# Ledger of designs, part 37: VHH binders against q93235

Target 1, 248 residues: q93235
Amino acid sequence: IFMKTLDPKVPRFYGKGTIIGVNPGVGYQPWLKERPDSTLIKYNLRDQKSYKAYLEQMKTYLTKYDSNATETRECGAGDSNDDLEKNPDALPCRFDLSVFDKGCSEKSDFGYKSGKPCVIISLNRLIGWRPTDYQENSVPEEVKDRYKAGSIAINCRGATNVDQEHIGKVTYMPSNGIDGRYYPYVFTKGYQQPIAMVKFDTIPRNKLVIVECRAYALNIEHDISSRLGMVYFEVMVEDKPVEEKKEL
Short names: E, the ipSAE of ESMFold2; O, the ipSAE of OpenDDE; V2, 0.75 times the mean of E and O plus 0.25 times the DockQ between their complexes.

## First folded at step 14 (VHH; framework vhh_5c3l_4)

Design t6 (at its last look DockQ between E and O 0.30; V2 from the best seeds 0.35)
Fold by ESMFold2, look of step 14:
Parts: C-alpha cells; sequence; structure tokens
Structure t6 (fold): chain B 248 residues (1-248), chain A 124 residues (1-124)
C-alpha cells in the first residue's frame, strides 16, 4: 500500500525462461516503517518503553497467522504445496507459530525484556519458486549441523571480525530454518508465508553489533555487493540507568 | 481492492492470431509492472511476458518470443497481449497478473494478484 515501485533490474526470465528459479530477497522484522532508512534495533533493557514499538511491530506482523485463516490445511512431515500449481481445489499448508514458544513469542516479549531479542527472517514471495536441496557433501559449513533436505537454512553472523566476536550465541527457530513445505507460492487464497526466527542469546550490552543473516538453499545465490540472499541489520541492547544525566 | 479481468480468448486455428485484453481497477495501474501468465491443462504456471509500469521495458519467455507482443494503455488502465502465429502448444488459460508489490512490512511479492483468466485454444 505504501510505496509502489518498478524494479526493472529484477530478472524475470533467468534460468528456464520464467521467473521460477530467480533469487528471492531476504527480509527481517522488526523493521519500522516510520524509520524506513534505518535497520537499527536499539533499546535499553531498563526502559520498557524503549522496545515497545518493536513488540508491537512483531505482534502486528504475526497476526497474518491467526487460526481464523479458513483457507489452509494442516501439513505434516513430507507434505508440501506442490499440488497448488495444478489443482484449483488444493489448500496451502498452515504455518504454526508454536515453534517460537521457546523464547520468541509474545509471552516472552519476543526475548526483548531478557536482552535476547528475536528477529524474524523471511523470503520475498516469488511465484513458482521452491528451494533446491544441497547434496549432503556440499552443504555449506556454517549450516551443516542444522541443515535438513527440503529446508532453507538460516545463519546469522557478525558482519565484521569485531561483530563476529560480539554476536555471541544465536538460537535458530526452527533449527533447520524455513521448511520447504510452504512452497511454492502461486496466487493461492490463504497462502501463509513461512518464517524463521533467530534469537540473540548472549549479545553484549552497550555495544553495537552489525548482523548479517543468510538464507541457504542450492538455488539461493549470495552476493555481498548486491546483498542477494542476505540481509543486514544492527542490534544494540543497552543496559543503562534511566536516571543517567543526558547532558554529560 | 485489486481487480483484473481478462478477455479476448477463444478457439483459433494454428497460425492464427488473438489479442487478449485485461481491464485493471482498484489500484494506480501505471505504478505497477504487469505480466501475462498461462497454465496449460495439467501443467504448472508459465510467465509468458512482462511489461514495466511505463511500458518502456518488456521481456518474453523464449517459447513466445517473436510471436507475442505485450503492451499497455495507461490512460485506459488496460494491458494487452497480441498473440501471432499461434501453435497448439499455446493452448492454455491466460491470466493477467500484477507484478511486484511491497506490503506495509517492506516484503515483496512478485506477481501478487491475477484475474480469473481467459481460455485460449489452438486447434484445427
Amino acid sequence: as target 1 above (248 residues)
Amino acid sequence: QVQLQESGGGLVQPGGSLRLSCAASGFTFSDYAMSWVRQAPGKGLEVVSYISGSGGSTTYADSVKGRFTISRDNAKNTLYLQMNSLKPEDTAVYYCARDTSKDEFGEKTYLDSRGPGTQVTVSS
């Protein structure tokens, strides 16, 4: 609704002459539309109001997955949306938020109140696109222990050597990343875009950390200069007295 | 609310021509790129052609290049597909689709809406 732009440099017919197989973009939440040029997530642990906007953004984003979605089906292991392209009566898989209940749900303020903020990682919707598996011996080292065939693994690291030393422990929810059963997207009413969350369990206080998260599937290309297959944001969790004089 | 309505399909002999139209409403038409997408019986979706919001940039699938021409009339909020030298392999339902949207969360959808489609049948 906000900004409607043309993007003429997005390849439409790479690969087999369709947009199926082009590179999806990676996004994150919370991203505040009131500060569209900022990718900074900054708050003070001692000031609940300093992270209120992030909580509200996370809650609003997740309302799309409420149980009142009447045009979905339950999907278990081995299910997928493959039938959606050829069967007009097929229902898309329902995305269940319960995987986030271990520290990345509303009950825990998405980790913000404990200084372990959660960030949602998502892929832009490309009609007909689905993840392609790595061969077992070709899985990138940074996701090898968490990779599952049929999934899109997520890895977040510090953008520089200093940030890599500071980022600390990261928990991935689900650990395998984004499940492929929710692909492809094909104009289906009720489609529920899958997501993953990353929780920064031991991010340092009072230090800015530049984070790079990448999505991993054989058909997701990574390019640092154009930021293909990856997203950047900054995290600063402060732990300062609110009574501290501001004009020092 | 996005509304797209295709027309101009029908039965045509091989080698013949058809012109598809798509009437658009519920959004600022010139702000969006548009595409034609087709689905043959029992097959997946194929993106046939793309045109930028201004009409200055077009692309075509290899299967139709040189035979199909996409165009738009932004004053009439209408997208067109001129189909020449039609082959039996072009038999499909053809959909008019709005390309690339960005939602309030900054997330993009490539081909976010389509009309109900129009049947094109190429047969002797």
Scores: ipSAE 0.440, ipTM 0.708, lowest interface PAE 2.0, mean pLDDT 85
Fold by OpenDDE, look of step 14:
Structure t6 (fold): chain B 248 residues (1-248), chain A 124 residues (1-124)
Amino acid sequence: as target 1 above (248 residues)
Amino acid sequence: QVQLQESGGGLVQPGGSLRLSCAASGFTFSDYAMSWVRQAPGKGLEVVSYISGSGGSTTYADSVKGRFTISRDNAKNTLYLQMNSLKPEDTAVYYCARDTSKDEFGEKTYLDSRGPGTQVTVSS
């Protein structure tokens, strides 16, 4: 929760050698606080009740974009939140949720019903932070085919060799990852955090898959120990008969 | 509600010293890193110092390194900035800011709250 009383200003010092030089963390949704295995996304395809909480969480998360939409402006491909640093009266760019319409929208139950669950990927909010572009020849191989300058590429893989064998096809929405037009983050009303979604298209049934998702920009470091620039979660899509709870 | 209130600012001559205080309320103070930020006339917001929740880690901007000392008393929910060897270029409104918090979805946000600020003027 941002204090609305804060001036929409960006700290002067950001980056290497500065106080605010830390890499952003990566987050994911849905995350259910009430579940002990909070990093596990587990549900049964045959049991709608089993994935209802995840759907609700996703809906709730995405509702925040509607709640402050009036405090945003429409931004085209050539627009960015750079204006926020120059103009205190500038409105932040409205995030376009339509980019998720192909299988990761509410209408599609975020892919859960079909056994192709979608997961939201986000970066922690750092004031003044924006992705730094790779040079063309320095783009990491794992995202080279999808990387777009100005964006933060996302790549998810199995955490272990076994998981990598099981994770199957993964689709990224947008393909290029998190759109950079929504950066830098500025303390302003209506700022909408940009996100991307990862869709697990062919994740196996009845198998636990540990997923590692990494964010890619030149100024994002990856460190497993500190989990910088990456996030782990587990996905298990069950396909089992629903045991009728005998109402004792 | 998160509240931060700075105090201790004033007019001081070059080479002088000031001690800023920030009273925090509305949250578990020790769970959050805190920062001092400043804004000089016509300039952007500048983070000058950072301290971890426990107080075990501190960081300073190069411009203030060796001159400023950030500290905190978690028992009193108070953040401090000892400013020594003040220079005219240190003239600014100084803000106490909560450095990192988590939103309702567990996502981290840096510098998500600040006080109204206290004026520091260094002039001969």
Scores: ipSAE 0.285, ipTM 0.637, lowest interface PAE 1.3, mean pLDDT 88
ESMFold2 (binder alone), look of step 14: mean pLDDT 81; pTM 0.815

Design t8 (at its last look DockQ between E and O 0.32; V2 from the best seeds 0.00; counts 0 for: pae E 2.2 > 2)
Fold by OpenDDE, look of step 14:
Structure t8 (fold): chain B 248 residues (1-248), chain A 124 residues (1-124)
Amino acid sequence: as target 1 above (248 residues)
Amino acid sequence: QVQLQESGGGLVQPGGSLRLSCAASGFTFSDYAMSWVRQAPGKGLEVVSYISGSGGSTTYADSVKGRFTISRDNAKNTLYLQMNSLKPEDTAVYYCARDTSEDEFGEKTWLDSRGPGTQVTVSS
């Protein structure tokens, strides 16, 4: 990360004829690198130990917002990180984690305890990149009801037909997706990655659900083969008696 | 700390050639794709060339395709840009940039580091 003293020199052009495509990658949390099933979020509702690692990962992830908070400024709805491109002394917008207080906060164990797990969705950072708005008539149908200009809408579905039948109700926080006020990404120490959370409200028990989450902006292309603009993970919420490991 | 330092820029006539070098330190050079980017006066930053960590894959902007060649020597932690058939429109500050980094959460940052740049001026 470039220090604040460096001119961000933001690229103006992404798109046709450029090497760097307009497609940010999509990430998710919790992602446990140490587990072989790193893309699988699996835990037992009856076993707190089974989801502890996920909670810790979520906490750790969110701690990064506290660590550089002093290098940020409060931004209202009308504010954006655009100022960072114009003013090298400008501070990046502080990300407001309170948007997750309704069921996806630490206080709620990010929904894991209640069997409504929350997953963080983020975009990879591209210098100077910002979401391009859809025209009103060009908003994809799957996000049309939640789309807000200036934001990146998120939509998660089952990867297959079976998964779609099982995924159940999904809540997005914020409903509009990732708030665009935190774009563009610039080389500044205090930059805070904007995120959204998806909450699986009615995910079935004891079933594996493959989830596909897509990010939506005009300049985000979706490609399954390259996984551009989307991310896959699996969720399995078990509800089973905890087998007492007989301490041999 | 990641450090990149460009060199080799200068004044050249149209049709001439320059070879840029970039010295890298502070990271495992071969693990990262590298890019050359440039910024012309009054214009935004443009990525002109990309090379994978191993050097096995290269990509060029349409504007420089056939004229520029990106290469790297991982043993020397050095990135190169051979620029042939230079045009006035190639006049810019050229930067060596680390293409993508991944943080502890698996999130990626594109072009997360670059040097101070080297001036390339193509003029008759």
Scores: ipSAE 0.545, ipTM 0.827, lowest interface PAE 0.7, mean pLDDT 89
Fold by ESMFold2, look of step 14:
Structure t8 (fold): chain B 248 residues (1-248), chain A 124 residues (1-124)
Amino acid sequence: as target 1 above (248 residues)
Amino acid sequence: QVQLQESGGGLVQPGGSLRLSCAASGFTFSDYAMSWVRQAPGKGLEVVSYISGSGGSTTYADSVKGRFTISRDNAKNTLYLQMNSLKPEDTAVYYCARDTSEDEFGEKTWLDSRGPGTQVTVSS
């Protein structure tokens, strides 16, 4: 006798179709482990110490993408990871972080010092999953001009009308989103998960902005109530005087 | 270090039954949810069934619901799949997999480890 049970930790495998109902989940960085229940990114432009932890988190996260010549291979435009599931000798493609050098690298403090913070958008990892392409006439309007077959487009918006009014200009790196050449995900030594970054170019000062980012591929479902295919976080870039210690 | 080993596959006629086993070692078995996944000829991976670390929660793909039963014995570090009323479309390599883990960055990996698989063939 079976009782139907939904476990929040179960990947979304049990829809109408076997593979079509699978959503890998969407994540973001920086997420601070010392505040594990918080999705808030908050700092003061006038206080470098207020954003130092976010920089350290981003740097530490990105160390997993250090290249290893014996465990990865260089990949160009025509290369992919298609052979990884079938060939024990195949090497995964090396992910090149230089795609982020235009304002979302360590050199620019990932945009935090300039009030244009960068956020990493990633998919949680499911062995064997790969994006399914939209046809040209079925690409959602919000990503239509940036979408490329073989990619997972990213779009971020304000979660409410007020947030949408405030979120401002967003730059996507790469513009097509997460590069699908690095799929399928397999559990192998040296595998490098592809990611994208979003830079908030004109986010207002001293205002909390709730951000919703969605990932777009034909086999990624979206549901607001269960947050399928999307991630939420809050951004508050303050520009306030640093409080002086009182002399007593 | 994580080791998973499936057994119990074979050739069976439609309507028959098989019981798959998976021996686990190299990790604390009861801490991890487990899944059976399969790959039919020319197809991608399909998650067939899931069971929580305690064994208290199970789910099934629609294609096997009512015919397959997942279970685990945490004292023996063993995962099971009882397969009844087998159909030709159940023909696949069946893998035992560790379902979900979370890293220090809060990112999850689904099916982060699996065994080499066991072949199930349902044919007249």
Scores: ipSAE 0.380, ipTM 0.695, lowest interface PAE 2.2, mean pLDDT 83
ESMFold2 (binder alone), look of step 14: mean pLDDT 80; pTM 0.806

## First folded at step 15 (VHH; framework vhh_5c3l_4)

Design u1 (at its last look DockQ between E and O 0.30; V2 from the best seeds 0.51)
Fold by ESMFold2, look of step 15:
Structure u1 (fold): chain B 248 residues (1-248), chain A 124 residues (1-124)
Amino acid sequence: as target 1 above (248 residues)
Amino acid sequence: QVQLQESGGGLVQPGGSLRLSCAASGFTFSDYAMSWVRQAPGKGLEVVSYISGSGGSTYYADSVKGRFTISRDNAKNTLYLQMNSLKPEDTAVYYCARDYSEDEFGEKTYLDSRGPGTQVTVSS
């Protein structure tokens, strides 16, 4: 009988009924369950079949946001899920996928057919956790121009100096990152976890790019040696002739 | 499919004892560390205790240390919380949770609670 092990890089400290020292981890999609040990996103622009699995994974992941008017509510400016933890009858805010319509929706094959692949960035779920805000003068330089109080900013960069030169232009959707109005996470019917997407607008062809994405909130710690507060994946967009096999 | 069902709550006098149970099904129980969490009226969630999948490692919040004992019976797929020397401030709904879980997309959940909880009320 094998046990699930606690993530050794996430400190756990329980005091006065509060989880202290636990960062929500950072995840990405598309991650293919059929290749669970791989973090590689690789496809050939000239072979539509080569990226079909990524499209299906993205579509399947996003089905959790299908609308149900009786299980969610509309949330506008100033609304939040603040009551959700304390009121079991409160309806969670509905997450609007239309924020991704500019090149990261199914209609555009999530950017894959144009060589500008989109990747979902999400936080692992921690019951009761919510982001806390940086003071204006303490916002990290990497996200200062995109940071909005109440949100979790996302920044992606090349993991090595070569990758930094190759990663090219990255578009963040929303630009502020993951919207904090959907926190705290609680288990309730209809809860819709917030996400962001990053689009790699100018990633080179036929080159492997190692990407590091980080999530930014005052209560998300980063440690590069332990990968705390960040996620890594590789992207390779090929543009190669497709060879047909000869059959005898 | 994953099911957690809490039981054993009730009304008890200060200084009394209760034993909570959590029946688990729909997953391999021994693969998961488990936690008890509680929510007092109008307050947020508080982690009360934790136990590893094998039962070899435990943790207790300072507010309950020395009074509460977490245990598990992996043959019965059941998690327990023995609560002794109960105080009025222990009044809450108590929930059983998988301390950590992972879904089909590889996304992790900490304190994955699925049950309705069980009410514990400590009053004179």
Scores: ipSAE 0.536, ipTM 0.748, lowest interface PAE 1.5, mean pLDDT 84
Fold by OpenDDE, look of step 15:
Structure u1 (fold): chain B 248 residues (1-248), chain A 124 residues (1-124)
Amino acid sequence: as target 1 above (248 residues)
Amino acid sequence: QVQLQESGGGLVQPGGSLRLSCAASGFTFSDYAMSWVRQAPGKGLEVVSYISGSGGSTYYADSVKGRFTISRDNAKNTLYLQMNSLKPEDTAVYYCARDYSEDEFGEKTYLDSRGPGTQVTVSS
């Protein structure tokens, strides 16, 4: 989910008059947009059917990374999509989904079965936009331990004090957040949008937790009122007996 | 293929007027908000104005508010920018851009397409 606009034909917000000043919107998956409570990730640990739709949504979303070797290139640690702006024949970097193998892959049901659900965090795409690095001494405290230059750090917390008490341990994959090597965004075939995942390792059972996730780069502003640079969603992992539908 | 082509730029004296046009093709024009952006020498890309798909909503940068008017003719797949009371500071390459698109996941791409631009020079 990304920020909904009242008018689908009008952006919710425009940066302060420049594309550089435009903050990327933060989105998340799974987002079951057809549901009235689409921002709520709710399922029962004891009921596989209850989280199936979320799994399917995650799988569907990740199919966009099924790239043809002819449309993307392998990028090592020193590579980036910088060449896309200069070379029309350059191929975009292939996103490596293996970074999510520790509990947030399809093999692990994205953590849902184990009660440690993973959520994809992404930024909307701004042509030519790339994260600006913090100076070493200017990294926000909440991401200081995980921040890496060239990346967009992600931090998720409870939206309220109560939620913060309940959210528990959160793991970020990768720890540094969204890998910046996949920037800048260029409108080209095969471009793969970089993402990160957050895993809720110790989220309580049978409690609703409102989660706020923020993206961190020097050129990402946070504003609660406009929800710039952040996204909200709710998580509720239930642990309840499955009511047998009495076949009438 | 999305195509945008700007026209109407030129040299004008301060206080003068220009009308830019942008011809769009390769997409359902009315479904997309459109923007005029400009890039002055040595400066970044600035959003000058945008208009909703229907034309019902518009935005203007503070620097051009009251002087510029964005409009569109969806039947002609054309975007317009009426520029009045031009100033030297308005000198830039002006681009017509598709404002944003949204995919099936709700993810947005802003200014995903633009034309080659048209030069506007305001000089005495």
Scores: ipSAE 0.608, ipTM 0.863, lowest interface PAE 0.6, mean pLDDT 90
ESMFold2 (binder alone), look of step 15: mean pLDDT 82; pTM 0.829

Design u2 (at its last look DockQ between E and O 0.37; V2 from the best seeds 0.49)
Fold by OpenDDE, look of step 15:
Structure u2 (fold): chain B 248 residues (1-248), chain A 124 residues (1-124)
Amino acid sequence: as target 1 above (248 residues)
Amino acid sequence: QVQLQESGGGLVQPGGSLRLSCAASGFTFSDYAMSWVRQAPGKGLEVVSWISGSGGSTTYADSVKGRFTISRDNAKNTLYLQMNSLKPEDTAVYYCARDYSEDEFGEKTYLDSRGPGTQVTVSS
C-alpha cells in the first residue's frame, strides 16, 4: 500500500513543483486491501490460518518478478537500467530475489511462521527518476552504517517512543536498501521494480507496534504531514492459544 | 496503447495568451486525472496544473495560479490549458500527462504517460 494523499485535490507531486524534486511515495506489502484494518499486519504465531492471507499476498506480489530471458537481462554490479532511456531495445535488469533468502523468502514463509515477519518496501514509480547519492559526509546518521551510494537506504523505527522501545531488532535486506541499479524507471515491458525487505527479528508478542519506514536518498525528502518519503503500518504478532471453534 | 498528443504551442509576446490542447487515446480518459507539466531549458519537469478525472477539481502551481486554466472535455478525450498573461518564465516544452496510475497492489506510477510535448516560447 502507498499512502494516499491527504488532499485528493492536490497531486502528490505538486509539493516541490518538479517531478524530480518530488518524493516518491513509499509503500509496503503485505497489504490486505479488503480488510478494514488494512494497514495492520496481525497474526497469531500459533495459528497458521491467521497469517495465510499475508503469505499469499506476498507470494502474489512477488510473481511480478517472474521473468524470462526475453523480457529481462541479467545485470551485474556494474550494470543499470540507464540504457533503457537511450535504447528502446534495451532490456530491463532482472531483479534478484535471492537477496531475501535469509529469512524473507517464500521458503521461510517470509518470517511469519517464526515470528520474524518480513515486510516489502517499495517506492512509487516516477518516470526518469533515480536516487541521488548523498555525499560521503552527508549521509543521515540513522542509515550511515548501511548506506551505499547508488542505493536507497531504508530505515524503520517505532512511530512513537513506545513503539521504538518495542520494535526490537530490524534487519534490512539488502542491508543497503533498494538497489539503485534498477533505476531509472522506464515504461517498458518487463520492467522489474526494485524492492527491499524489512525483517522484524525481535518484535514483541501480543503488542501492537506502529512502524515508520523512511527511504533515504539525497532527493528524497521526509515530510510527516504529507507522509512523503515514508510509510506507516502496524505489526502485531500474537502468541495465543487457538480457540477451537467447536463445530456444533 | 496510451497516446497523448499536445498542440497549440508557439511563440507569443509577454502578456499574450495561448491555448494548449492534448488529444488522448488508448485509455478511458475520464478515469484518469490529468496534468500539464512543463520543462524549461536546464530545469526539471514541473507540474503546472492538475485536473481530476471528472473535471470537478483543479489545482495550479503557484507560479501559474490566476493565469492558467486547466479543463477537459471527456467526450472528446481532450485536455486543455488556457494560458493567459504569459511571461518569459513560462517558456518551456509543455507536456500533457496522466497524473498517475495505480496497480492492484496500490503502487502508483506518476505521470506514466505523456506526449511529445509542445513548445511554448514567451519572448519580446
Scores: ipSAE 0.602, ipTM 0.863, lowest interface PAE 0.6, mean pLDDT 89
Fold by ESMFold2, look of step 15:
Structure u2 (fold): chain B 248 residues (1-248), chain A 124 residues (1-124)
Amino acid sequence: as target 1 above (248 residues)
Amino acid sequence: QVQLQESGGGLVQPGGSLRLSCAASGFTFSDYAMSWVRQAPGKGLEVVSWISGSGGSTTYADSVKGRFTISRDNAKNTLYLQMNSLKPEDTAVYYCARDYSEDEFGEKTYLDSRGPGTQVTVSS
């Protein structure tokens, strides 16, 4: 899922009045920079060393949300980052990680030690982009039960029919997905990007599961051939005895 | 450290012309697509024009098509915007912006850097 920017192959289009990005890309964590061409999350429940790198990646990624009272502000239900575009003195909304405390926090090893791994879902940052809402009757069926106006809903499914049978129960945190009050993204110090997490509660042992996650807002297009509006990764949670290695 | 510095703004009458320049340093300029972005009083940011790293591809907002021309000189690390047939609605602060970066987590940021901007005022 790695790409270069030297000469983008597709020209970008920009709208009138405000920035309307073409389509934000979808990213995930943990992605290990040591294996940049791999989208595989694979570990053995019986070997803590096999998932330690994923835990460290998650911990490091989340440190950017450490509280900073001088560079962020508290935001309630009616607040948003709209003022950031027009007021250089405005502070961005603080993103609160406590929504992840129910099984997707450091205290629970982000679900890895219990075989219920959590994956962060995020959108690439387009300046001035913000989600727009579906009309009530146009919300896609796969997110209709969790959709909230002002949010970016997330849905993950098995990539093939076999994967769909195996993916099991999926918990979304928050259930509505990524909270839109933290948009738009702008050039400002202290900006805290909103995220969501997906927890795979009943993923089987010793089976590879190919996962497709999509982000849903009216202004997010989906294109399977170019992977627009979606991300793919594989999960394999093993439960196997640990072998002792020969030294010579 | 990325540095972008705009110049060439000013006060002009409707129908007039200006040429904006942006001096770039602290990165390999030709590796990056660049944009001009403007902010009118009390409004959000609008991407006015975009140019690829090589200069081979360009795009424009509908509001400026046929009047503005983006260009770059990779030997001088300089981005340009030629603005013709200026209208009062073109009044804004204009920013030179770098199009794309990727952080250590593989997350991408579009329009990740900008200069302090240059004021363009079109009025009589």
Scores: ipSAE 0.459, ipTM 0.734, lowest interface PAE 1.5, mean pLDDT 84
ESMFold2 (binder alone), look of step 15: mean pLDDT 80; pTM 0.811

Design u3 (at its last look DockQ between E and O 0.42; V2 from the best seeds 0.00; counts 0 for: pae E 2.1 > 2, unsure alone 63.8 < 65)
Fold by OpenDDE, look of step 15:
Structure u3 (fold): chain B 248 residues (1-248), chain A 124 residues (1-124)
Amino acid sequence: as target 1 above (248 residues)
Amino acid sequence: QVQLQESGGGLVQPGGSLRLSCAASGFTFSDYAMSWVRQAPGKGLEVVSYISGSGGGTTYADSVKGRFTISRDNAKNTLYLQMNSLKPEDTAVYYCARDYSEDEFGEKTYLDSRGPGTQVTVSS
């Protein structure tokens, strides 16, 4: 609870008993911030121009992962960014974008052309933060089938009952969610923020679907009122004839 | 470069008081909200107090509410934490931290900068 709310620099909401900064927020891409309906991902399957901006945004975002061998290191399954806290000379782990090659890569137009749009899910960065694993018997039911210790599971659903009926099949890449090996975040050159993608495989045409995506780790709190640990966006894949603007 | 330096920690008996200070440099101090965070042995980071850039907004963790007071002097680029009625549970390294920054994609980095910390030990 804030003593004064008149300061525009005061965050709008803090979770239950916590201050934003201990619980990472969830973000998504593509987010076209300049648009009035910036939270709506809307495009027409028949109109390439309609989804071009989303593709460009995705491409631009992913340029963050363009790294050279001097700024990052390859990390195998047993490696992590833990050393970054202990060794100032340690290089951060290079993020592997190949995990998105099955329908969510640039080569596939991130699924937009095929009507199976992909959305990037990320967590806001918190210095020193890392996900805490659930105990095996305490994994939330909605992610139990996909959860892997050391990862942050992602689950997306329709925001309402109607949306849930419409959202269809969702694929997560990787299935386990955001790989935890890239944590903790350390303010160092070359740090690559881990991400996951969600692919909407059977999203209906010409219907608006409100999507809620949640991130799951033991130390991630979910609060609908503050939207902690979750993010909302809307998806509408249209399939309509393109009106030829008669060039006068 | 952003620099934060905490001071004022030490050993104190339960019920005692300490005043922490944080000297900030390398950025426009008043443009950023600031936080005090602490890390107890074996525990994660805990934000104990928050103050907006102007100082008009403050919030506290439930664990310290009524006992701790965060304040700032923007003219001196200094953040303060008055800690009263200290408890053994307050034993931790206390860090002054810049609240967050936002990149061009709207992604936030919380506590993007912090000092080396100052040890606070509450023990009889």
Scores: ipSAE 0.585, ipTM 0.860, lowest interface PAE 0.6, mean pLDDT 89
Fold by ESMFold2, look of step 15:
Formats: sequence, C-alpha cells, structure tokens
Structure u3 (fold): chain B 248 residues (1-248), chain A 124 residues (1-124)
Amino acid sequence: as target 1 above (248 residues)
Amino acid sequence: QVQLQESGGGLVQPGGSLRLSCAASGFTFSDYAMSWVRQAPGKGLEVVSYISGSGGGTTYADSVKGRFTISRDNAKNTLYLQMNSLKPEDTAVYYCARDYSEDEFGEKTYLDSRGPGTQVTVSS
C-alpha cells in the first residue's frame, strides 16, 4: 500500500467543488510501484525478464475482477448500477474481462511478447459521478466513429508530431471505451471499476513513443496543466541482443 | 475500517449558527485532507469546504464563503464546520468525508469515505 505522504501546503486548485461529480482524472496500468515517479513502459522483446514485471502488474491488477458471485450480479443490455446510490442491498454489475481476449489477456501476455503491448485505461473514482452523453453532432472528431451513448470513449495519440507518426495502429478494447453501465461509482463491497485497454499494434522498435490518452464524455473536461481527463506515458519496445549493455 | 461520525445538526432559524463535528477513527487522520459535503433534498452532492491534512490549507464553495469555517484537531481526530448566518438554502444532510486516497495501483478515489451524515434544517 503506497500513500503519498506529501502534505500539500496550499489547497489543491481542483479541490474546490469543481472536481466532485464533474471531472475525473485518468489512470493507466502497468504502473510499477517500485518506480513510482516513472511513467515509462520499456522492455526488450529478446529478454522476457525485461517485461515480466509488467505482466505481473497487469495480472495482479486484474485479480480484482476474479469471480465474486455473491458480491456482484450479471448485467446485460439495459442493466446498470443506478440502484447502488439508494439501495444498500443492490449488487454492483460484474465486469467481464472477456472483451480483452483478442490480444490483451494473459493468454497473449497482454501483447508484450509480440511487441504489441496493452495498457489499461481507467478513471479516478469520484463518488456519484457518471458519464453524460454527447449529442451526436457534438461528439469530438477523435472518437466520433467509435462513440456509443452511455460510454466513455478513449483516444490515444502521440504527444508530439514525431510520436504521432510513430504511435501507429491503436486498437481500443472495447472499441467504445469504458462502459458507463458500471457508474455511478459508489463505495460498496464488490464494486468492480470498469476499464478499457489500448493495444499498440505497430509501435516501432528501439524508439521512445510518448503517448497521450484522453477520456471522452460530455462532462469530462480536458486540461493539460492539471492533467484532468487525460494521462501520459512513454512506451519503448526494444529489440536488442541481450548482452548489449555489457560492462567494459 | 474507516469510521466517520457527524454530529451537531438540528433545526435552526435563518441567521442562526451551528457547529458540526466529525469523529474519525480507523485511519491516520492527519495524513488525509477532509471535506464537508452536503446534499440538499433532491439534489446532488456539493463540496462546501476542504481542509488539508495539516490544517494549513482551506477552500470554500462560493455559496458558503465568509459564513462557514472548517477546522480540524488532529490530536482529537476531529473535523469541524462552524456554520454562521445560516440560510434556508443551507438545508441539507451534511457529511464529513475523507477527501481523497490512493490505492496500491496509484489510482485515486475522491471522497472515498463518508459518515452517515447529520441533518441541518434552516426554516422559519
């Protein structure tokens, strides 16, 4: 368990009522707690040990979705977590990981072995927050082809023009992004936070790619200075001989 | 594990004052920023005030600024809200809340814990 121990000396400027039920931040995995200040995902395709920690982090993170038959319920079309705010006996919807089976599951090493790493995208948890739909004519162009009412679309781009040229093909799982049926967030036993994954299908070898991912709903504001509605990380997939870094 | 218990609510006439208290246990109180949050009948949650873990930083919603004062006593694990010049619009259930936490994956939860609340009614 890692708690940030820095006691802020000034009120957080997003701590005014502007962040409650309005604008979540975005998180990603794998984030390695032994390197807490780093947003770098770097490994060598020729060295399985170089990405083992990322696989273990992904597996550990996803254990929260292991079956909780007594603490969750199955949800289909038309179901949601709307009852959770007002009914203490309501069971939260179970999040189904099978949407990730096409290359972002343990069976495929979450894409790391093939040089197509998957990254989990999640929203910070705001009690009572739920996505507000765009009108069809106001959906941002970056997500218009994938947007589904009731969902939070995800789009990832290169942070610079060079990164944008290098980021290549990106597959979103599910294509619509994070499913809104799992909102609102409430603190209850068995709650399963919804997530999406992004697979980087054509990340170049031996090049650093800086990635910016944004979450899209009408009530998610994007602010670069405070990183609201977005997350940054770097990806470097090496393909080098294992002994390249020998001592002199 | 986290326990928060509000007290000090009640019925008060417009222009009156109340002091809310919140007893905290089950966590290291001084490590966490705290907020008072209210919910008026049929409305969503509104954060009315925030205080940093040390007590050195405070923030107020515009609707209560100048009338409400948040404070904390870290030795007693207690959060306070002094409410002066109360208006009918201040009628709500008031909750004390732990403003934010991070889990072992670095993911944040805002207002991750709250008490059962205390009713404040400002009328007649």
Scores: ipSAE 0.400, ipTM 0.704, lowest interface PAE 2.1, mean pLDDT 83
ESMFold2 (binder alone), look of step 15: mean pLDDT 79; pTM 0.807

